VH-VL binders against q9umr5. Designs and how they scored, part 330

Target 1, 268 residues: q9umr5
Amino acid sequence: SYKPVIVVHGLFDSSYSFRHLLEYINETHPGTVVTVLDLFDGRESLRPLWEQVQGFREAVVPIMAKAPQGVHLICYSQGGLVCRALLSVMDDHNVDSFISLSSPQMGQYGDTDYLKWLFPTSMRSNLYRICYSPWGQEFSICNYWHDPHHDDLYLNASSFLALINGERDHPNATVWRKNFLRVGHLVLIGGPDDGVITPWQSSFFGFYDANETVLEMEEQLVYLRDSFGLKTLLARGAIVRCPMAGISHTAWHSNRTLYETCIEPWLS
Below, E stands for the ipSAE of ESMFold2; O stands for the ipSAE of OpenDDE; V2 stands for 0.75 times the mean of E and O plus 0.25 times the DockQ between their complexes.

## First folded at step 17 (VH-VL)

Design ke50 (framework fv_nofazinlimab)
Fold by ESMFold2-Fast, scan of step 17:
Structure ke50 (fold): chain C 268 residues (1-268), chain A 122 residues (1-122), chain B 112 residues (1-112)
Amino acid sequence: as target 1 above (268 residues)
Amino acid sequence: QVQLVQSGAEVKKPGSSVKVSCKASGGTFSSYAISWVRQAPGQGLEYLGYIIPIFGTANYNEKFKGRVTITADKSTSTAYMELSSLRSEDTAVYYCARVDFDDYGSYGMDVWGQGTMVTVSS
Amino acid sequence: DVVMTQSPLSLPVTLGQPASISCRSSQSLVWRDGNTYLNWFQQRPGQSPRRLIYKVSDRDSGVPDRFSGSGSGTDFTLKISRVEAEDVGVYYCMQGTHWPYTFGQGTKLEIK
């Protein structure tokens, strides 16, 4: 039988958005047990990411315990960062495929459709003032705000992303790397027409330099230093890159062609 | 210069709720946070929570679990603090204060409202 | 929660003389950005608190230079070089590094 699938939603989202994804999985892998976690829904998705990681950890432990052959994770948008940390803090996870669905793995820098719903005007250039403070770091969006013009502030202030990416030292870094490397496959999905994740290459561990020129994963210090295992996973053949044009941010979980091309092959 | 003006004194019965307002003038309302602090008669200061209006979500001190709700109305530049299930121990002056996100690192409560006395008595 | 302990709780001072107030935190107030979010507030009788000092030693605009803050880690001091009559009030230290943010008990400065 098929390994169970655990789904983690994104910012301002809930389990409701995954109806089509569940239908696709049922059609191609009938009998798969799919659990869409409905923790931190809506505005609660703004809670600090480490708080969300703790809550999701408590929810996934019994699911993983009942599936000795392993589980798959499908983690959408901000949820992909939750899953990154989850895989690092769990020394006993049995995740086979970690499917990161348009997640800002190197961070976010840009006024997007999601941010425009929150902000009356563009705040891209000034959000660092709020985010890189003790007050701002109590909100999830600030935990992965990565201003390339204030990289020193990001490195010092980020409570979450700089730590899980190994961009700043942490006592648990070696254990986190060992745990993350237990994953069978890291499936990265994203595309240029997303319209929310900025730069869209963040979903593939690419990001802006100080001139806002995108550098791809292999040029990042986190990759070159193998800080949490990306270089090791790539050498092992465990990283899958599946970019697709023509898909907006809210459509990744409801596009059949994307599902068949990028997700379905990694569900066993 | 930013100024914060709070609503007037309230007298409430135990078990009821109170909602205090804090209207900001000057500056950009969405560019700072509003903190809520209280002070019981003859006592020190206690932090209840704060809201960052642009995120629309507040952070609360666990001591007030489920009883405090902080909201903001950007159209009127007004923050609100609602405290439910009132007890006599909630009798205090309630203050709002601005948290400045100046890039010089001037984080903290630099501008305070005049305070609102909330008396809880049977 | 971080416990903030002030001493003395009562501080009688002669006009024109210096005064100092100590504040100790139960854990380090250095945030990961290297800054220490330790504030000092003055509350005159019947008035709202007024911030005097932020980040241990930086004075707010309009605060007289006779007020100075110092310290590091867990031990902090507010000094008034020459106490004036308008300085009467309660002084509070406050940490903004660790949530929930907490205040000291207060030090009442009075003229003897």
Scores: ipSAE 0.779, ipTM 0.893, lowest interface PAE 1.1, mean pLDDT 91

Design ke51 (framework fv_nofazinlimab)
Fold by ESMFold2-Fast, scan of step 17:
Structure ke51 (fold): chain C 268 residues (1-268), chain A 122 residues (1-122), chain B 112 residues (1-112)
Amino acid sequence: as target 1 above (268 residues)
Amino acid sequence: QVQLVQSGAEVKKPGSSVKVSCKASGGTFSSYAISWVRQAPGQGLEYLGYIIPIFGTANYNEKFKGRVTITADKSTSTAYMELSSLRSEDTAVYYCARVDFDYYGSYGMDVWGQGTMVTVSS
Amino acid sequence: DVVMTQSPLSLPVTLGQPASISCRSSQSLVWRDGNTYLNWFQQRPGQSPRRLIYKVSDRDSGVPDRFSGSGSGTDFTLKISRVEAEDVGVYYCMQGTHWPYTFGQGTKLEIK
């Protein structure tokens, strides 16, 4: 029998987006129990990420308890950050495959489609003024805003991403690292044609330096210091990288070839 | 220079709803937030909530639990505050105020509307 | 919610003399960015509130330098060095560090 699958959606999203993903799973792994969590849908996805982590935690506990063989997580876009925190704060998670589907794991520095309609692209350089404040940190998108030109503000003001990445000290860091390291496989998916996640390499723990040159995961301080376990996971052979070109941000959960290549092999 | 102009005074019956408008002129509407604050006659100030037009997000003081809705129309640079299930204790002057992000996203409130008197009486 | 307590609530002062208003918060107002989001507002009779001070001690443009703010953590003071007739009104402290944002009760400044 197949392990249950828990799906966590992204920004301005809901369970409706995963209809095709559910069809693919049913075709290739019939009998799999798939739960798409209907929490923080639509505008509620803008609530602070720590609040979302608490709510999703409460929802996943009974699912994990019923599956002693383990569960898989498929976490899309912003949902991948929620899942990162879940794996760290849960002392007893039994996650086998954590499938991160085009999630900004090192943060976001670029206009999304909805932000482009509200302000010019050049205003990404000014969004730090809103995001790195107590008021801004009450919004999920600001919790992972990572301006490479104001890294000191990011480190001091980020209430979420800097902490879960171990970029700023936290009393729970050692426990969070221990919990995260229990994951069986970290499956990273993303690609250059996403159009929303900026830089797209953030989905693979790469990110901009101060000159907006992308440095890959192995060049990041969080990796080199093994702050939350990336270096340890890579040494265990537990990190899977699955980049794919030609896929836009809203198509990751509805592309059959992507599913067959990057997701299907990890749903035991 | 940004100016905020609010709609006129309202007299409402208990149980009804009121919708107050706040029209911004000058500056870029999407570059700041609009807060709503009220003041009962002879009393202090109470924060209701705010909206960030850029995200379309509003946040509310839990005291008003499901009764207050704040919206914004970017095409007319107008924010709205709707308060439902009105009670006599909702009688107050309602103010909109701008939060300029140059203050690093604190509640700021450097520019205020003139206020809208809402009277709830049977 | 963070409780903001002002004292005195009534402040009669002689024209030309100094005045001081205290504001205390039930929790520290220092945010993770190192800033303290404490503001002071003035409300003259029949007018909308006007912000005088932000971040404890920074004056808004157009605010006379007779007005000064000071303090740290949970204890803050607004001082008027020489009170003028136009200063009559109610003064409010407000915190923007913790949601929901909260105001003090107000201090009514009156000329004796």
Scores: ipSAE 0.014, ipTM 0.544, lowest interface PAE 7.0, mean pLDDT 88

Design ke52 (framework fv_nofazinlimab)
Fold by ESMFold2-Fast, scan of step 17:
Order: sequence, then C-alpha cells, then structure tokens
Structure ke52 (fold): chain C 268 residues (1-268), chain A 122 residues (1-122), chain B 112 residues (1-112)
Amino acid sequence: as target 1 above (268 residues)
Amino acid sequence: QVQLVQSGAEVKKPGSSVKVSCKASGGTFSSYAISWVRQAPGQGLEYLGYIIPIFGTANYNEKFKGRVTITADKSTSTAYMELSSLRSEDTAVYYCARVDFDTYGSYGMDVWGQGTMVTVSS
Amino acid sequence: DVVMTQSPLSLPVTLGQPASISCRSSQSLVWRDGNTYLNWFQQRPGQSPRRLIYKVSDRDSGVPDRFSGSGSGTDFTLKISRVEAEDVGVYYCMQGTHWPYTFGQGTKLEIK
C-alpha cells in the first residue's frame, strides 16, 4: 500500500485549501492515508517558526511511528520551512519524499499585495528594521525575511532561516545535517508566476545577491559548503526540480497538471 | 502625539472576569502594538502580554496563559485585556502601553495609559 | 525567565548630588543583531511609568540630559548627574531581549 502523506499548510491558511489535492491523491493513489495538520491556522501562522516546528513535531511523531515503511510530506509555502526544520531536528524521522510546494527556502524579499496588507506603511526596503529585532523575530514572516541589502543583519538576527540553512553557525548544525540527509527525495516546486514568493527562485534555493541579481542554488555558499546537505543530496540524485509557469501562489495545491507532473510521481 | 486612555476602575469578586479597554488616539493604530503590564499595590511591574492589531495576534506571558485574552478593534482603535478566574492576588493597576513597529529594537512602551485599578475582593 | 536584579533598592540622596542605580541580568541582553534591549523607566508617586532610556543609553524625547544610561552584556547603570526634587520615585530596569520581558524589582529614590 501507499505511504501516508502529511500536509503542512502555509501563511494564513487552513486544511480547506487542500481539498483538491486530497481529491487528486485519492484518484491516483487510492487508499493513501492523508493527514492535513490543522495547527497554527489563520493568524496563528504568524507565531514564531520554532514554536510552529515544536507543535508540528508533536503532531507528526505518532503518524510516523504508525508507518514503519515511511511517510511523505507535502509542505506548502511557509509550511515548507517548517518541514525543513522538522527534518533537521527529528533524529528519528522516516520521511521518504519531502515535497516543497512553492516555499521560500532561501527567504523572502518582495513587495506583494499581502505584504502591504500586513504592513501598510512599510516598504520592503524598510522591513529589515522591524524584522531584525528581537520583537520582529517573534513573527514567522520575519523568521525568513532575507534582505539582500542588509545581509549582515540577516545573518546575525535571523533566529530561524539563517540557522536551518547553515548560514550562521549553530551547536546542533552537524546533527541537523545528518538528520536532514535521511530524506529520500527533496522535490522542489515553484514558478515565475507565483506572485508572492520573491524571488520565485527561492523555492529552488536561488536568491538575490546585493544587486538583486538571482544566483541559483549551485552558486549559493550554503550549497558550495554543503552546510545542511544540498550538495550531498544532489550528488545522490535525491533532488528533483519541477518549475511550472502559469500558476499563482494560491493555486499550487489545486492544479491537476502540476499535481500529475510534479507531485504524483513521488508518492509511493 | 499618541495618547492611550483606559477604562475606569473595577471591583470584582473572586472567580469572575474583568475586561479593561485602552483607546488610542493620534498616529496610525495599525503601526504599533499594545502591551499590557500590571502592578500590584506597593509592588513592581509585571508584563502580561501584547497584541498586534493589524494581525489580530497576541502573545502572553506563560504565567497568565489560559486566563488572559488580549484583543483589538481596529475600527475604534481600542485594545482590550480580559483576565478570567480572578483571585485576590490579581488586585493591581493594569496599564496599556504602545510599541511602535518602526522603533528599531526598543520594544517601545514610550506612551502609557493612565492605568486601571482592578480590585478583587469578596 | 531572565532575572533582573537592581541595587540599591532604597536610594536616599541629597538634592543636587549625583545618584547611581545598578541593574544586572541573569543572562546577556545582547541580541544577535548586536543591539542590547535594556530600558529604564521612572515612576513618580501616583503616576504611570515613563520610559527614560532605551537600548542602554538612548534618551527618550523630553528626558533631561542629567539622566544617562551605560553598560553592556549583563551589567547596566542609570545615572542622574544632579538629583532634583521631581526625580523622587521608583526606577525600573527592563529587558526586551528575551521573552517574556522582565523588570527589575525597582529602586526607590528619596530625598534625605
């Protein structure tokens, strides 16, 4: 039978957003046990990411324990960062496919309509003043705010992303790398028409340099230093890149062609 | 100038709940957070929690978690602190104070309400 | 929780003389951005607290320059160069680096 699937939602999201995804999985892999975690829904998704990681960890432990043959993760948007950290902090996870669905793996730096809704008087160029303070780091969105013009502040102040990416040293880095490397497949999904994730290449571990020129994963220091295992996974053939144009941020979990092309092949 | 005006004094019985209001004027309500701090008679200051009105999200000191609820109404620029299961030890002056979003690393609290005395007695 | 310890708890001073209040934290208040989020508040009898100093040494608008803050890491000092009658009250240090935010027990400044 098929391995269970655990779904982790994104910012301001809930389990209802995945009704089409569940339909697709049921059609192609009937009998799959799919659990969409209803933790940190809506406004609670703004809680610090390490707090979310702890809560999701508690929820996934019994699911993984019941599935000795392994589980799959499908992690959407901000949820992909939660899953990145879960794979690092759990020394006993049995995840086969980690499917990262348009997640800002190298961080976020962009003015979008929802950012204007959250911070109506702030421009992206000024958000570093709020985010790189202790107060700002109590908010999930600030935990992965990556201002390429203030990289020194990002490296020093980020309480989450810089640590899980190995961009700043941490006592647990070696253990986190070992744990992350236990994943069977890292499936990266994203695209240029997302409209929220900025740069969209962040979903593939690409990101802006100081001139806002995107450098791809293989040009990143975290890859070159193999800080948490990306280079090792790529050499092992375990990284899958599946970009798709024409899909907006809220449509990744409800596009049949995307599902059939990028997700379905990795659900065993 | 930003000004915070709190509701009047209250006398409550043990086991009841109290809801204190904090109305803001001046500035943009969504551009700052509201903190709640209390002070028992003759004692020091104790931080209860805060709310960020634009998100509707609140954070609570673990000591009060489960008893305190902080909310905000953006249409009236008013924050509320509700404390349930009141005990005599909850007798204190309750203050609201602002934290400016664009304050670089200071946690604000540069503007305080006048305080609301809550007395819990049988 | 971070414990903030003030000394002295009672500070009788003569008008016109300097006064100094110490504040110690149980762990470093330096945040990873390099800033130290240590604040000083004054509470005059019957009034709300008033912030005097933030980030160790920055004075709030309207605070007289006879008030100064200094320190680093875990040791901080508030100094009043020349005490005036209106300075009577309780002074609190407060850390904003680690959640939950915590205050010192307070120092009562009185004219002797």
Scores: ipSAE 0.177, ipTM 0.677, lowest interface PAE 4.6, mean pLDDT 89

Design ke53 (framework fv_nofazinlimab)
Fold by ESMFold2-Fast, scan of step 17:
Structure ke53 (fold): chain C 268 residues (1-268), chain A 122 residues (1-122), chain B 112 residues (1-112)
Amino acid sequence: as target 1 above (268 residues)
Amino acid sequence: QVQLVQSGAEVKKPGSSVKVSCKASGGTFSSYAISWVRQAPGQGLEYLGYIIPIFGTANYNEKFKGRVTITADKSTSTAYMELSSLRSEDTAVYYCARVDFDEFGSYGMDVWGQGTMVTVSS
Amino acid sequence: DVVMTQSPLSLPVTLGQPASISCRSSQSLVWRDGNTYLNWFQQRPGQSPRRLIYKVSDRDSGVPDRFSGSGSGTDFTLKISRVEAEDVGVYYCMQGTHWPYTFGQGTKLEIK
């Protein structure tokens, strides 16, 4: 029998976006119980990420409790950050595969057309003024805004990502690391044609330095210090990297080849 | 769920300003954007601009830039559209409409106000 | 600005018969994300516009299934499979892909 799958959506998104993914899972793993969490949909996806984590936590607890053999998480875009925090704050999660679909794991720094629609007068170079204010940190998108030219402000003001990545100290950091390390597999998916996640290597824990040159995961301080367990997971053979070209941001959950290559093998 | 109620008809002289209100009731005011669209007599629809109240950001059609200002008051759940330096060709019904944050970009307006007739005459 | 051109501008139709309205954009409405932000609105006499269709073919809640949208790139169609008396009004297409957002000139549907 197959382990249950829990799906967490992204920014301005809902459970409807995963209809093709559910079809693929049903075809390759018939009988799998798939729960797409219908919380923080559309505009509610702008709520602070810690608030979303609390709500999703309440929803996943009974699902995990009913599946003593374990569950899988498939978390899309912003939802991948929610899942990162869930795995850290839950003392008793039983997640086997955590599948991250094009999520900005090291943050976002890009003036994509989506961001231009939401902030029409803002350039990516100026968004730090809004995001690193107390007011800005009440919005999810600002919780993972990571301006490489104002890294000091990011480290000091980020109420979510800097803490979850262990880039700034937190009283619960050691417990969060212990909890996160209980995951069986961390499956990272993303690609250069995403068009939204900037840099796209953020989905693989790579990110810009101060000159906007991308440094990969193994060159990040968060990895080198093993702040939340990435180095330990990699040494254990638990990190899977599955990059794929030719896939736009809204297509990760509806591409059959992507599913067969990057997702299907991890749904036991 | 959400209803938009606009202020009453206005008759203005050329060169003056008009400020139209759009009060939201039901639902959460800050959970969407408010667009402003006008319709001159016998003409089609023309987009003026929008405001995203949760961020305090507004964007204006270049045709009206410098003359139109869109604001929002969270405490009263009310959006405002002010148009200055009025000309006879500004005579139109002005509508406010809700833009829900479903997916990236604007899908268009699913809930509309009843419209406010603004007549500019000497 | 993106020019939206509708045809026909006047559409007399017999009750129960199908009706079709075309909308053409001066440039592609496909966004970088692969979505096409083309909407259709209905304005009944004396009323505010009402959205029928968004993202080319998605029908809004409460809109009868006799209304359908189709198209891609620059060419779009709104179809009414069986026209009813309540369908009288002006229909507008609207693009939300390129700023500023623009509307077609409108198609007046009348019962003959």
Scores: ipSAE 0.014, ipTM 0.508, lowest interface PAE 7.0, mean pLDDT 88

Design ke54 (framework fv_nofazinlimab; at its last look DockQ between E and O 0.80; V2 from the best seeds 0.81)
Fold by OpenDDE, look of step 18:
Structure ke54 (fold): chain C 268 residues (1-268), chain A 122 residues (1-122), chain B 112 residues (1-112)
Amino acid sequence: as target 1 above (268 residues)
Amino acid sequence: QVQLVQSGAEVKKPGSSVKVSCKASGGTFSSYAISWVRQAPGQGLEYLGYIIPIFGTANYNEKFKGRVTITADKSTSTAYMELSSLRSEDTAVYYCARVDFDEWGSYGMDVWGQGTMVTVSS
Amino acid sequence: DVVMTQSPLSLPVTLGQPASISCRSSQSLVWRDGNTYLNWFQQRPGQSPRRLIYKVSDRDSGVPDRFSGSGSGTDFTLKISRVEAEDVGVYYCMQGTHWPYTFGQGTKLEIK
């Protein structure tokens, strides 16, 4: 039998967005129990990410308990960060494949058309004033806002991303790393035509330096320091990178080719 | 100078809802947060919640158990506070206040509305 | 929630004399950026609150220099060097570091 699949949605999203994915999984892996978690839907997805992590944790624990052989996680967009945090805080998770579906794993610093209503060009450069305040950190989007021009503020004020990345020292860093390393495979999916994740390489743990030059995962301090286990995972062949062009952000969960190429192989 | 102008006084029955508006003039509405604070007669100040208009959603004081809804209309630079299931204890002056995210990081309510008296009585 | 405790709650003062209000928080108000988001508000009778001090000691524009804020961590003080008639009202401290943001009980300043 196939391992259960748990799906976590993204920002301003809901379980409805994954109807095609469910269809694909049912067709290719009949009998698979797929649970799309309808928590923090719509505007509620702007709740602080740690609050979301707690809510999703409560939902996945009983699912994992009923699946002693393990489960797969498919986590889309903001959901990918939620899932990574879940795997970090859970010392007893049994996740075989963690599929990060176009997630801003290294944060967001974008001003794309999709986000212009939230972050006009004029605001992108100044969003740090909001996001790195106590007021802003009560919103999920600020929890993974990563301003490359205000690194000190990011490192100090980020309530979420800087912590799960191990970029800011905290007493749980070692334990979180240990927990995260329990994952069987980390499948990173994204692409240059996403149009939302900025830079799109963030889905692969790449990100801007101070000059907004995109550096790859292996050039990131979190990798070099193995602060949460990326270097270790890569060394043991547990990281899979699946870039795909021609897919917009809202199509990652509904593209059949993407599913067959990047998702299906890891649903066993 | 930024000013906040609130809607007029309201008299409501228990169990009903009230919606107070707060219109901002001057400045960039999208650069602010709008907070809502109330003050019962002869009492202190109580923070209800705030909205960052560009995010489109608000952060609420859980004390109000979901009875408060704060919204914002960027096109009119107006914030709204709706309180449902009104009780006599909700009788208060309701204030909106601006939080400016300036480079100095003051992060406080530096501009206040004139207040809106909401009376809940049978 | 962070509890803000003011003292005294009533403060009768003679004109021209100094006044001091204490505010204590149940938790440190130092945020991750190193700032302490403690505010002082003045509310004159029949008026909206007015911010006097932010970040413990910074005065808002137009606030007379006879007002000063000080303190750190969990203990804060608002001082008025020479009380004037226009200073009558209720003063509130407020913390903006930990959600939900909370106010002190208020200190009613009156002229003797």
Scores: ipSAE 0.905, ipTM 0.950, lowest interface PAE 0.6, mean pLDDT 95
Fold by ESMFold2, look of step 18:
Structure ke54 (fold): chain C 268 residues (1-268), chain A 122 residues (1-122), chain B 112 residues (1-112)
Amino acid sequence: as target 1 above (268 residues)
Amino acid sequence: QVQLVQSGAEVKKPGSSVKVSCKASGGTFSSYAISWVRQAPGQGLEYLGYIIPIFGTANYNEKFKGRVTITADKSTSTAYMELSSLRSEDTAVYYCARVDFDEWGSYGMDVWGQGTMVTVSS
Amino acid sequence: DVVMTQSPLSLPVTLGQPASISCRSSQSLVWRDGNTYLNWFQQRPGQSPRRLIYKVSDRDSGVPDRFSGSGSGTDFTLKISRVEAEDVGVYYCMQGTHWPYTFGQGTKLEIK
């Protein structure tokens, strides 16, 4: 039988968004137990990411316990950051495939289609003032906001992303790296037409330098120092990169070609 | 110069709700936070929560979660605080206050409204 | 929640003499960026609170230089070098480092 699949949604999202993905899994992998976690829906997705990690951890523990052979994670958008933190903090996780579906893994720096609904005026150059404060770090968007023009503020103020990336020293960095490295495969999915994740290469651990030139994963300091295990995973052959053009941010979980190409092969 | 003007005093029965408004003038409403703080007669200050209007969602003190709702309307530059299931101990002056975000880290309630007295009496 | 403890709670002072108010927190107020988000507020009788000091020692605009703040970590002090009649009121410290943000109990300053 197939390993159970756990699905984690993104910002301003809910479990309903994954109905087509569930259909695809049922068609190609009949009998697979798929759980779409129904936590932190809608505006609750703005709760601090560590609060979300704790809530999702409590939900995944019984699922993982019932499947000692392992589980797969499919984690969309902001949900991919929640899932990566889960893999770091859980010394007993049994995740085989971690499928990161257009997630801002190196952070976000841009006015996105989701933010346009909230903010008709462009805010990216000013948001660092809010986000790199104690008040702003109580909101999930600020937990992974990464302003390349204020990298010193990011490194000092981030409560979440700088920690799980090992960009700021902390007492758990070695243990978190060890836990993350127990994942079987890291499947990175995203593309240039996403329209929300900025830069879109953040889904592949790429990000802007101070001139807003995108540096790829292998050029990032976190990769070069192997701060949380990316270099080790790549050397092990455990990183799968699956870019696809022509898919908007809200369509990643409802595109059959993307499912067949990037997701299906990893649902053993 | 930012100024905060609150709605007028209210007298309420136990079990009812109250909604206090806080209208901002000056500055850019979406660029700062609005805090809500209360003060019972003859007592100190107690923090209820704050909203960052750009995110449209509030952060609540757990003490009041489930009874307090904080919202903002960017089109009118107005924040609202609603407290439900009122009890006599909710009798207090309710203040709104601005939190400005600057590069110097002067985060704090630098501008305060005039206060709104809410009296809960049988 | 971080507990903020002020002393004294009542402070009668002669005009022209110095005044000192202590504030202690139950844990360090140093935030991860290295700053300490400790504020002082003044509430004159019948008025809204007014911020005097932010970040331990920085005076807000329009605050007279007779007000000064000091301290680090968990121990903080507000000083008034020469008390004037207009200084009558209640003074609060507040921490803005750890959510939920909390106030001290207040120190009532009186002239006598």
Scores: ipSAE 0.709, ipTM 0.864, lowest interface PAE 1.4, mean pLDDT 91
Fold by ESMFold2-Fast, scan of step 17:
Structure ke54 (fold): chain C 268 residues (1-268), chain A 122 residues (1-122), chain B 112 residues (1-112)
Amino acid sequence: as target 1 above (268 residues)
Amino acid sequence: QVQLVQSGAEVKKPGSSVKVSCKASGGTFSSYAISWVRQAPGQGLEYLGYIIPIFGTANYNEKFKGRVTITADKSTSTAYMELSSLRSEDTAVYYCARVDFDEWGSYGMDVWGQGTMVTVSS
Amino acid sequence: DVVMTQSPLSLPVTLGQPASISCRSSQSLVWRDGNTYLNWFQQRPGQSPRRLIYKVSDRDSGVPDRFSGSGSGTDFTLKISRVEAEDVGVYYCMQGTHWPYTFGQGTKLEIK
């Protein structure tokens, strides 16, 4: 039988968004137990990411315990960062495929039409003032806001992303790296027409330098230092890159061609 | 100069709810946070929570979880604090205060409202 | 929660003399950015609190230089070099480093 699949949603999202994904899985892998976690929905998705990690951890523990053969994670948008942290903090996870569906793995820096209520005027250049404070770090979007023009503030203030990426030291870093490296496959999905994730290459561990030139994963200090295991995973053949053009941010979980190409092959 | 003006005093029965307003004038409402702090008669200050209007959501002190709701209306530059299931121990002056995310304001609450007395009595 | 402890709780001072208020936190107030989010507030009778000091030692605009803050880690002090009649009120320390943010019990400064 097929390994169970656990789905983690994104910012301002809920379990309802994944109805098409569930249909695709049922068609290609009938009998798969799929659990879409119904936690931190809607505005609750703005809760601090470490709080969300704790809540999702409590929900996934019994699912993983009942599946000794392993489980798969499909983690969408902000949910991909939650799953990154879950794999690091859980010293007993049995995740085979971690499928990151258009997640800002190196952070977010951009004004988007999709997030206009968060950016009522262009706030891209000024959001660092809010985010890199104790008040701002109590909100999820600030936990992965990565202003390339204020990298010193990001490195010092980020309560979440700078730590899980190993960009700032943490006492648990060695254990987090060991735990993360237990994953079977890291499947990275994203594309240039997403329209929300900025830069879109953040879904593949690429990001802006101070001149807003995108540097890809292999040029990132976190990769070169192997801070949480990306270089080790790549050498092991465990990283899968699946970019696809023509897909908007809200369509990654409802596009059949994307599913067949990038997701289906990793759902043993 | 930013000013915060709060709604008037309220007298409430136990078990009811109260909603206090805090209207900001001057500055850009979306560029700062609004904190809510209370003070029981003759007692010290207690932090309830705060809202960042640009995010449209608030962070609450666990002690008041399930009873306090903080909202903001950007069109009127007004923040609200609603406290439900009122008890006599909720009798206090409730203050709103600004956290400005400019370089020096981000360290704390630099502008305060005048306070709103909420009395809970049977 | 971080516990903020002030001493003394009652501070009678002769006009023109110095006054000193201590504030201790149950854990370090240094945030990961290297800044210490320790504030001092003054509350005059019947008035809203007014911030005097932020970031341990920086004075707000309009605050007289007779007020000074000092300290590090868990131990902080507010000093008034020469107490004036207008200084009567309750003084609170407040930490903004760890959520939920917390205040000291307050120190009542009064002229004897």
Scores: ipSAE 0.802, ipTM 0.909, lowest interface PAE 1.1, mean pLDDT 91
ESMFold2 (binder alone), look of step 18: mean pLDDT 89; pTM 0.917

